# VH-VL binders against q10081: the designs that were tried, part 5

Target 1, 150 residues: q10081
Amino acid sequence: MSNLEFVYKYFNSLDVKELYDIYLLRTNVFVVEQKCAYPEVDEIDLKCGHLMLRNANGKLVAYARLIPEQQQTVRIGRVVVDPDERKNGYGRKLMLQALETSKQEFSSSKTFVLSSQEYAQPLYRSVGFKKCSDAYLEDGIPHVEMRLEL

## First folded at step 23 (VH-VL)

Design g1
Fold by OpenDDE, fold request of step 24:
Structure g1 (fold): chain C 150 residues (1-150), chain A 122 residues (1-122), chain B 115 residues (1-115)
Amino acid sequence: as target 1 above (150 residues)
Amino acid sequence: EVQLLESGGGLVQPGGSLRLSCAASGFTFSSYAMSWVRQAPGKGLEWVSLISGSGDSTYYADSVKGRFTISRDNSKNTLYLQMNSLRAEDTAVYYCARTEDTGYTYYHMDVWGQGTTVTVSS
Amino acid sequence: QAVLTQPASLSASPGASASLTCTLRSGINVGTYRIYWYQQKPGSPPQYLLRYKSDSDEQQGSGVPSRFSGSKDASANAGILLISGLQSEDEADYYCMIWYNYAWVFGGGTKLTVL
């Protein structure tokens, strides 16, 4: 895969097009594709980091949020790959970058956590995450907590 | 006035030890991380080590891991660098540098001392 | 192979603009990193110039002239220090820096000569 570009910005640094692309992708997947009506856009967006992966055409093909938490922990959220761009390994690429970016931006981070939809666990395991909770429902969708400790 | 003053440099033989100190003044010492950065004669900058404001976290360049130990005494506003098993390639001017510490993120080194010279030679 | 690569030297005339590059190693994406720049003059410790993450996320050091600014070249995977209206006093060594894998990493430095 060539000509891919990762960009990491906080909310206040996003331009209108970037914000549009992010929300378009997230709503199309987490709301429409997953048939789940919930307040997808939330206040966390205002304070977290936004990791964007764009292809050579400038299309946002993958995205994730990086959310600093206490005890040197970073939560990785809203992990999404464009439905038309799946099966290209972008998910794993995104997660590897998310970990690297977390270590870069949150210099002392040692623990990384995420809430995985049950079916998505293999992706996160592939980069070192391990399940650390029982299943629970989030907006009616089964999830598990996963953790990676360095 | 914010100021950093390094001391402890000198001539030492290979395999020897040396302890550097950096006296800080003019700011709340514990609110900042502190770094050591060295510069060999005629060469570029090389980061050596960093210690968080609280002292709970330490980081080292691969080139000095296992040999150097960074520490601080916040009650004395002093940063230390214990250097053991010194090598010729450790010869450099060693700078103490104030590093912004938000408790989660380290930023740039905005205040530098004048440096102290360490020479490792037989 | 180095995490950060800088050209050894660069020359420019007074009044001209100089662009100093800091190329990140392949696989390290410049668009995700905050690039720090330092200036060092002979016989002096380094001085912090600025940090640049994006056009809307740039912080300049205290007392640093406004003619110093940061940018990125995504195609080159590089951070750039821009010096406009070059002055003779700008002749110095310039170092870029990033936090990478729990370590500060400096570039090799660029010696800027003002002709």
Scores: ipSAE 0.913, ipTM 0.957, lowest interface PAE 0.5, mean pLDDT 96
Fold by ESMFold2, last read:
Structure g1 (fold): chain C 150 residues (1-150), chain A 122 residues (1-122), chain B 115 residues (1-115)
Amino acid sequence: as target 1 above (150 residues)
Amino acid sequence: EVQLLESGGGLVQPGGSLRLSCAASGFTFSSYAMSWVRQAPGKGLEWVSLISGSGDSTYYADSVKGRFTISRDNSKNTLYLQMNSLRAEDTAVYYCARTEDTGYTYYHMDVWGQGTTVTVSS
Amino acid sequence: QAVLTQPASLSASPGASASLTCTLRSGINVGTYRIYWYQQKPGSPPQYLLRYKSDSDEQQGSGVPSRFSGSKDASANAGILLISGLQSEDEADYYCMIWYNYAWVFGGGTKLTVL
């Protein structure tokens, strides 16, 4: 099995290299690969937790942000796996860890939500999320809201 | 100084009910989550229940779910535990404890009461 | 399947070190969890000692001597309470605790004897 390390930090605890790695991965996928010319960095990053998956060589291979919302809810966003590291099951590992980390770091959180593109729905369904909205556009791309309740 | 004082323990028959109280002083009660923790004679610690500072979130150990109800009255700085359908295995010293809560995360129990003894026996 | 397992007893000599383990159930990764430690002496409620998740996420209880420290042994899936320079007053019961599945969970406790 892979020697993987999860690292979780709230924004103000990130060091400069961690922040660089996160934005490099996010922009390479969400802007460059997806050809989506919208601002990727937003102010939500300042007020949330950042979950990083690194391999044995220290490479950031997957990432998600954990956003505390009202009513015991955590939004999981910016779910991404490095394109060169896909087909290793990191997306599922990341989602399972995001749920477990949220329960530890946001002690009362019982509702988990995300905005999913169509291609990602099978991943989220595999860890227990269910579609809970009609399709809507986010930055010009169809999305659906998905929810997991504990 | 910060103080927690439990009361309401006693002898009760199986199937009976008892209400514990924990009087808090020396701190802003509504800013802290509160827990009940019990310890049977000669046994280890068992967490029973937690209530958030506002009272809007409650949590229970599986062993007491449906039988015990935690509540608080922030105007009286008092924590409660209503215990119904009591069983012999509920016999223990019951402590109330102040639970650090940062708004996102519950942390350790930093202040404990002296405990009140509940005995369930026919 | 206990969530946390602690040895029932441990003996060590004054001046030595004691390493108290708190092993998490298979399937629960110690790396995700903040491990809390409490000391309890006869006739008294428990006292908070410290918590440890990582070197960047740890905290010593107020008035707790620096000879008490927390760590983890990933290969054993365990939290560790290390007590260096053992003193007779360290003889007590020691409990670990985690927040798991919306509940505080205590280990069974370790009785430390200093002799």
Scores: ipSAE 0.678, ipTM 0.877, lowest interface PAE 1.5, mean pLDDT 93
Fold by OpenDDE, fold request of step 24:
Structure g1 (fold): chain C 150 residues (1-150), chain A 122 residues (1-122), chain B 115 residues (1-115)
Amino acid sequence: as target 1 above (150 residues)
Amino acid sequence: EVQLLESGGGLVQPGGSLRLSCAASGFTFSSYAMSWVRQAPGKGLEWVSLISGSGDSTYYADSVKGRFTISRDNSKNTLYLQMNSLRAEDTAVYYCARTEDTGYTYYHMDVWGQGTTVTVSS
Amino acid sequence: QAVLTQPASLSASPGASASLTCTLRSGINVGTYRIYWYQQKPGSPPQYLLRYKSDSDEQQGSGVPSRFSGSKDASANAGILLISGLQSEDEADYYCMIWYNYAWVFGGGTKLTVL
């Protein structure tokens, strides 16, 4: 319906506004909203891919980063939807695109993994992920490992 | 000089089999993925198959799945394409092409052979 | 619907610029894909020209003239090959390509005629 646009770039290809939008969204959610002080910005940002979803107004409404790992595995991380843009299905849209982009960018990848906050599991299950670990704390927040194998 | 040389093309009847070879020279063969790309007379390019540098990953176009098998012998710097159950629509010039393989990503086909012609006809 | 669609033919005069389009099927977001371009002249195998993901992420093949460049049109969901300062030797077939769902996919190709 709306003119949504997905863009995938590596760090060196991000412009200043894109980088700003990404970090603004991530910090507002993962740090402020979730009341969790941790080094949100990390060196992985420099080497991973950045998937951005923007609406017709150019607003970054959702984001994820794709991190290649060994054994044809891609980790999907920092999955976030703008708090004001939730309930619009952007989370699912983002994850479907993340999987497609992972297969495109990391051509041989057939295993996809992520660390899900416990409450977010339904989103990932909806696109085929399955829990594959017991709960653990990450920065004080309960998480589970989830995996999708093709 | 980097070069690829295809061989094994010929005339075959429908339902027949043919095995193509591609001899590589001038580069570290195992460091690259290899692709087969075909072109029917007067038509466009169609990717057929790809095999990773190590040979542990193979990919096929839907049009040839179950009929074609890509393989390689890195000790001989040779790429193969076993074609079974050949059909008239498989008639084409078959190119082997060097494909960059980073271990995570396959990139472009930067070196191509001259091609070998496969004709499937009664 | 084909994953990649290219115009069958395009004509342009020597010295002019030509824009060759590669339209991605609806639902396949061009902003996430790396587009590859190849040139093929009669009686010869294809030649790699360039790959384009973004303005800051473009790689050109060895020996390829700088007058060849890539871009994207998000509104059209298309990759674009731009050939500036057309030369007679640029007359050829041009193919775009992407890696999609564990397969290389070529466009149908565009025959460029230099008048």
Scores: ipSAE 0.910, ipTM 0.956, lowest interface PAE 0.5, mean pLDDT 96
Fold by OpenDDE, look of step 23:
Structure g1 (fold): chain C 150 residues (1-150), chain A 122 residues (1-122), chain B 115 residues (1-115)
Amino acid sequence: as target 1 above (150 residues)
Amino acid sequence: EVQLLESGGGLVQPGGSLRLSCAASGFTFSSYAMSWVRQAPGKGLEWVSLISGSGDSTYYADSVKGRFTISRDNSKNTLYLQMNSLRAEDTAVYYCARTEDTGYTYYHMDVWGQGTTVTVSS
Amino acid sequence: QAVLTQPASLSASPGASASLTCTLRSGINVGTYRIYWYQQKPGSPPQYLLRYKSDSDEQQGSGVPSRFSGSKDASANAGILLISGLQSEDEADYYCMIWYNYAWVFGGGTKLTVL
């Protein structure tokens, strides 16, 4: 698995192909696969960090946003693995890297939060996140808030 | 002119204590994080500790955790390093370095003092 | 294994180019890190040279010659400091640095000799 490559960039540093790949993957999953019509692309993209995982062929196989928030908190969002690349352990790999990158890029941050779809909780628990809210609907999909304190 | 001036170095026995100071001038002290970096004789650089601009956050290298305390007095434009339980391996030139603090992250150390020498020996 | 590994020494001729490597430990992905470079001459404190995350995200220190530039080698999982048009004054120790796990971490440094 040494052929995998992580890249972390802010919006202004993304090239056209990177941005294309990110939006393609996100829309294919969050909009099309999940049958959820919502403004997937938002202004947060302009301000947050973008974590990309590519395989040896250069394909974007996984992605996440790292969003700094107040009180030394980083929100991890838009966590996605390519449907054709699932069950390869990329989700866990992505989350571990997301935490590492968060501690690096947002060096004063101690708290990490995310909004998990209910079915995805095991992935986040595996890296230390704990549920910290009741279930709620986000764009019609059941979610829970999860938190990791470091 | 931006300037950092370390002081407080000297000879101390193992187990002893020493307090270093770093006087800052030429910039808004509280707007920057500050770091201590040391260099043993003939060796490389080793980061020791960092304190945020506000002083609310502190960080330490594993090698000094529990023994060293970084602090600052923004009213005096002064950085401190209280060193307790000193060991021979703490012998080094200690530099204070200005570190950019964005509120979210820390960047490089762009201004360095000339250093103050700490020697721990029996 | 150290978080950052640098060759102990490197030699190059005046006018030539020198590539100094900073290899990240396995499991630490260079593509996600901002790598900082410092130059230190004998009897002096270190001097900040530049930071590099990507080609579009590079910043040089004040007064640093344009001969100094950063890059990365993903295949080697390494940051690279490139010094073009080497001058005798470039003879010094060079350190790379990253912020890792709530700590600044320096490489062991490379002594560059200009022959």
Scores: ipSAE 0.767, ipTM 0.920, lowest interface PAE 0.6, mean pLDDT 96

Design g1
Fold by ESMFold2, fold request of step 24:
Structure g1 (fold): chain C 150 residues (1-150), chain A 122 residues (1-122), chain B 115 residues (1-115)
Amino acid sequence: as target 1 above (150 residues)
Amino acid sequence: EVQLLESGGGLVQPGGSLRLSCAASGFTFSSYAMSWVRQAPGKGLEWVSLISGSGDSTYYADSVKGRFTISRDNSKNTLYLQMNSLRAEDTAVYYCARTEDTGYTYYHMDVWGQGTTVTVSS
Amino acid sequence: QAVLTQPASLSASPGASASLTCTLRSGINVGTYRIYWYQQKPGSPPQYLLRYKSDSDEQQGSGVPSRFSGSKDASANAGILLISGLQSEDEADYYCMIWYNYAWVFGGGTKLTVL
């Protein structure tokens, strides 16, 4: 638990087990737990970075994808913590690492954006994100755009 | 065949100004980011500034922010460093270097010039 | 506290190996950063040697012999430049570098003496 490991890879560097673990975690939460039928696996996965947090036993406990966009912007998406691992602070650790990794892997990136569900806004505010849009629906669920400028 | 040649160094008084140039040849200049790196006598390397290939992004070491300005003229294959409000601690050999840039990431400085010497003394 | 710390000097015999360390400041995790290495001989500009983030994310500089390699020691929070089969021409100053907080940052350098 206390011996956490972050692993970052661009899509083509993922091995089969990493890809399996990512999609299992994402679909179990975003589709099954949230009871939201949609094509959760998409083509963005092929052209972005994948940030994994593993515990000492090698279990994937948290994940995010890092998507380079225009104008020195990185979108952080698919932010998820394994349901059995919640309340361990992994969401905040993941977000801090996502920012640090983005600044390393996308050297000029100074703008960070994400689309947040209502319940997740406090997490993102805790690492410096601010709401920058009115609410909108994404796959039937209310979201707001949040932004961090450096 | 890739070459970088610095010029414009010299002796200048504290508070003075100097403009360094770096002439580039043998590669598509606008496709590469460029850096200035300095080395004071008997000291290590200190990165000074970087400018992206397009010129849209500039970065500065804290020690020079507000005093130095990096720029480039892609039509003349030339990198510049305008140095204002010079101090004794700015005395160094100044190198220009070609900085790897993949469109996402700045990588290593693979080609360096021979350097030009700036001496700030009264 | 310096972002990168290197020992000021290191001495080793011809044919031996030298391990040059580049230690990151407490609070900056070496695992996140790509470590770049440069060699500089007296009177010359630096030359790029290699970069290392992980075994799947590394690159050797053009013409740099395979006896130069990069690695990391996570327990020491350090990047490592290994030079095996030391030759007299390896006597030089060696600098590590990272991209940190929108700036290139060099270590203080290590003077390697081959005797």
Scores: ipSAE 0.690, ipTM 0.887, lowest interface PAE 1.5, mean pLDDT 93
Fold by OpenDDE, fold request of step 24:
Structure g1 (fold): chain C 150 residues (1-150), chain A 122 residues (1-122), chain B 115 residues (1-115)
Amino acid sequence: as target 1 above (150 residues)
Amino acid sequence: EVQLLESGGGLVQPGGSLRLSCAASGFTFSSYAMSWVRQAPGKGLEWVSLISGSGDSTYYADSVKGRFTISRDNSKNTLYLQMNSLRAEDTAVYYCARTEDTGYTYYHMDVWGQGTTVTVSS
Amino acid sequence: QAVLTQPASLSASPGASASLTCTLRSGINVGTYRIYWYQQKPGSPPQYLLRYKSDSDEQQGSGVPSRFSGSKDASANAGILLISGLQSEDEADYYCMIWYNYAWVFGGGTKLTVL
């Protein structure tokens, strides 16, 4: 209906193109753009859900991981918007969908957590997250833990 | 082998109360969430309530919140639905249904009882 | 306005294929949801048919004929139940279901008539 399409899949359901697009976007941003060499691809990818936002042209414009944790908690990770698409409000759309999808896929989830890069806090605050930790370094980048409880 | 048997249905006046029971057999009761689903005469299915396997989590449809209470006794393999402040629109066949519970996710209702009829009328 | 919308009725001939649609409300993205399907015949409780998230993520109920399958139509924002090789015994009501906002939500159901 709209020019945007959200798709949520687990690793074993991703097709080759989807996996390629995800890893391309993540590495281009988290490794190259952020100048951070770390094991970007990890074993969590095999177990978590993958939320993809594509535009009308089929381009992956935004992405996030949904990782179930204990105590009815879902961690939202690898939140990324394509650098060429960051003026379109996709970050907020992604986070809203991530929360909805978490509630859908992890039926009893009531707590949502993420590790936010310091500069990205406003985005997460806009959808209800609150800072719940002091600043810490993750792969050399300042982060804070944020939490949303329903 | 796997069976669900509802009971407790009947005729009640508006504002009255009724407690439904669902006896489960043939499977590890506590390993599954349980749901109540109702169907008004000639109408579609409406989910009413769900309780997790452990009983720690409960969920209700907006139409019954504050009036209905779902509970379970795992030692008796029995599911309950306490219905208070009953209304005419609560008239329906009430099914109990076994619902998969992985601890993270609830899945489909794979086993259904035959249902028990609740009629709310003056 | 309803979370899930199904056509009230559908007719098809024996041996033909029937496609039953389950349209999600605008703003609810079908590509993110697992859609469940149930069959109900008169005087009987519903029977679980299958759940579908994607082609590689589909689970079929025990004893359900392979001629039942799920799919999605992203353009229509809808889940689809496909019944191939329609049999007279397939005449029944069919309901779709999703977990939405901490609740199970059923569609209104489709009455399938086998002509």
Scores: ipSAE 0.911, ipTM 0.956, lowest interface PAE 0.5, mean pLDDT 96
Fold by ESMFold2, fold request of step 24:
Structure g1 (fold): chain C 150 residues (1-150), chain A 122 residues (1-122), chain B 115 residues (1-115)
Amino acid sequence: as target 1 above (150 residues)
Amino acid sequence: EVQLLESGGGLVQPGGSLRLSCAASGFTFSSYAMSWVRQAPGKGLEWVSLISGSGDSTYYADSVKGRFTISRDNSKNTLYLQMNSLRAEDTAVYYCARTEDTGYTYYHMDVWGQGTTVTVSS
Amino acid sequence: QAVLTQPASLSASPGASASLTCTLRSGINVGTYRIYWYQQKPGSPPQYLLRYKSDSDEQQGSGVPSRFSGSKDASANAGILLISGLQSEDEADYYCMIWYNYAWVFGGGTKLTVL
């Protein structure tokens, strides 16, 4: 069996340690590492699914949130790998699991979207996403919309 | 009371067509996804098709894709299954069943009809 | 290869427990999927029993006795329906079901005999 464990929970099913781990990882990367002084925690967290990847020691090594949107669409957001755990393929594993979990938890969803920084585009292309917008700023950082249709 | 009543079954030759109906009562029909599930004599359950509450999304088992068409008329509270190019292996009792349509997720089939029998033989 | 595999039959004594398995095809991880269970008696349509994904994501059907429960065996890649305190009325066919690749998929069913 794998030394990795995926855990998926809707917000109301998270325990306080899980929420703490999620916000610690997200703020360390999106605010501190990226030097992006914008609000990181938002109300979307209260009404979406939270996908966690933990290693054998129980450390949260990767995370994404799964947001149901209109028109049979799921948005995958806040995709992050712990900086000390990079180069282990966890980003790709997380994205593949995010797609499988979305198809289970949002039964009618056939369109998957995300907002990607430039450095992450190769990861998302590797799992089938295609760029579908010009660049735009999000929190002062260039992003593009990417889409996968099933 | 919530009720589902299938009709339109019968004997048909291979290559023929039939249309099944499922009359719904006692609930807001457009709020529910609807499925057809069949069971061949002495065999297990096989899901056939699902249509969303609005009718905008349809899904089919590979065994019937291209031959069967699911539809609904929400003004008449009626589900339909148009079956074309029928084969002997389509012989079964056909049930209609409902699932609440949340717009995002389908769950278990909570109410089933009593079924209508389709026999395909030469 | 079938998406879901169930043994064709199982026998158990009144008062004992029966463990009905629903094995997912290699490459489909049981941990990701919500497993639905249905009971069918001769001459009747199926009836919903319960669903199980995890201990924090499960649901008992209305009026279904608590002696029916769901679980998973990760090493066998299987969903489990446990029926404890078997009664003669539990003699029936039992089907598992999942939502997979935009389709409902049933297992082949297990005939449970209480003797």
Scores: ipSAE 0.656, ipTM 0.877, lowest interface PAE 1.7, mean pLDDT 92
Fold by OpenDDE, last read:
Structure g1 (fold): chain C 150 residues (1-150), chain A 122 residues (1-122), chain B 115 residues (1-115)
Amino acid sequence: as target 1 above (150 residues)
Amino acid sequence: EVQLLESGGGLVQPGGSLRLSCAASGFTFSSYAMSWVRQAPGKGLEWVSLISGSGDSTYYADSVKGRFTISRDNSKNTLYLQMNSLRAEDTAVYYCARTEDTGYTYYHMDVWGQGTTVTVSS
Amino acid sequence: QAVLTQPASLSASPGASASLTCTLRSGINVGTYRIYWYQQKPGSPPQYLLRYKSDSDEQQGSGVPSRFSGSKDASANAGILLISGLQSEDEADYYCMIWYNYAWVFGGGTKLTVL
């Protein structure tokens, strides 16, 4: 646990290796593993913050992006843990850090939202999120909107 | 010239009240958040409170919550700090500081006043 | 247990480099934070020096000499203020600062003496 490192950067501050690692992880999971063909890389990447978790070997083991929205709201998106690194508690660590980083970087933010795949709800509930919508399909995958208000 | 000028400091007994003012000039006051930072004699800096440019958001250090109230009058380019239930440990030089406010993020305090001294003593 | 810890004092010779550390409390990851630095001389209010998040995300205060720069030490979980080519005028107190849990938090400050 002590060998893990969190780094938060905006797009323009990412180096080539960081960007590569992020896109590799995201596409391997959201496109390949989930068998979902969609424009995974989007313009939001250019404007949002990127939260990276690396292990002692320097491997990107988890990632999320933080997107500021109106009404002191931050959307947490592209939450992903490397398939080979799952069941290590990285998901929860990532979300706790995402919340902290959101409050740090977006100073007045007190509302946090995300679109959860239905099966992933327990992870987000574990850090305080609550379901706030009916199920809907996003790229053919069942999702629910979840919210945490502080 | 950008300038901040604090006033209202003085000697007060424990349990007493003071109201500090900070007059701003030389910039668009409402475009910036404002902070109060204090420094006890011979001690370090301690942030006290912050108010957003619009005044709709306020923040306080735990040490002053429930006792201090930050406010602003943008029409008068003035920042205020109402201090109630004052304690000896509140004794300090109180600085007002201009704080960048982008609407999403508060950044550094780039302009500081000369400070006003508050002494709480019986 | 303080959010930010700074050494009480540091001394260095003119022309040398000084490295001032700002250690974040365990559990607060320095790699995610923007560290702010201030300089304060006796009888004066603090002066903003710079803010540092990463090498490509650093802002220098107006009028601040280029010999002041920021960095991070991930292994130490610390922000660092580097002062190169120390001048006698650099003798002052230096404070680090972060926005943490809806509050500005200052370090305890480091008194830098230029011998």
Scores: ipSAE 0.915, ipTM 0.957, lowest interface PAE 0.5, mean pLDDT 96

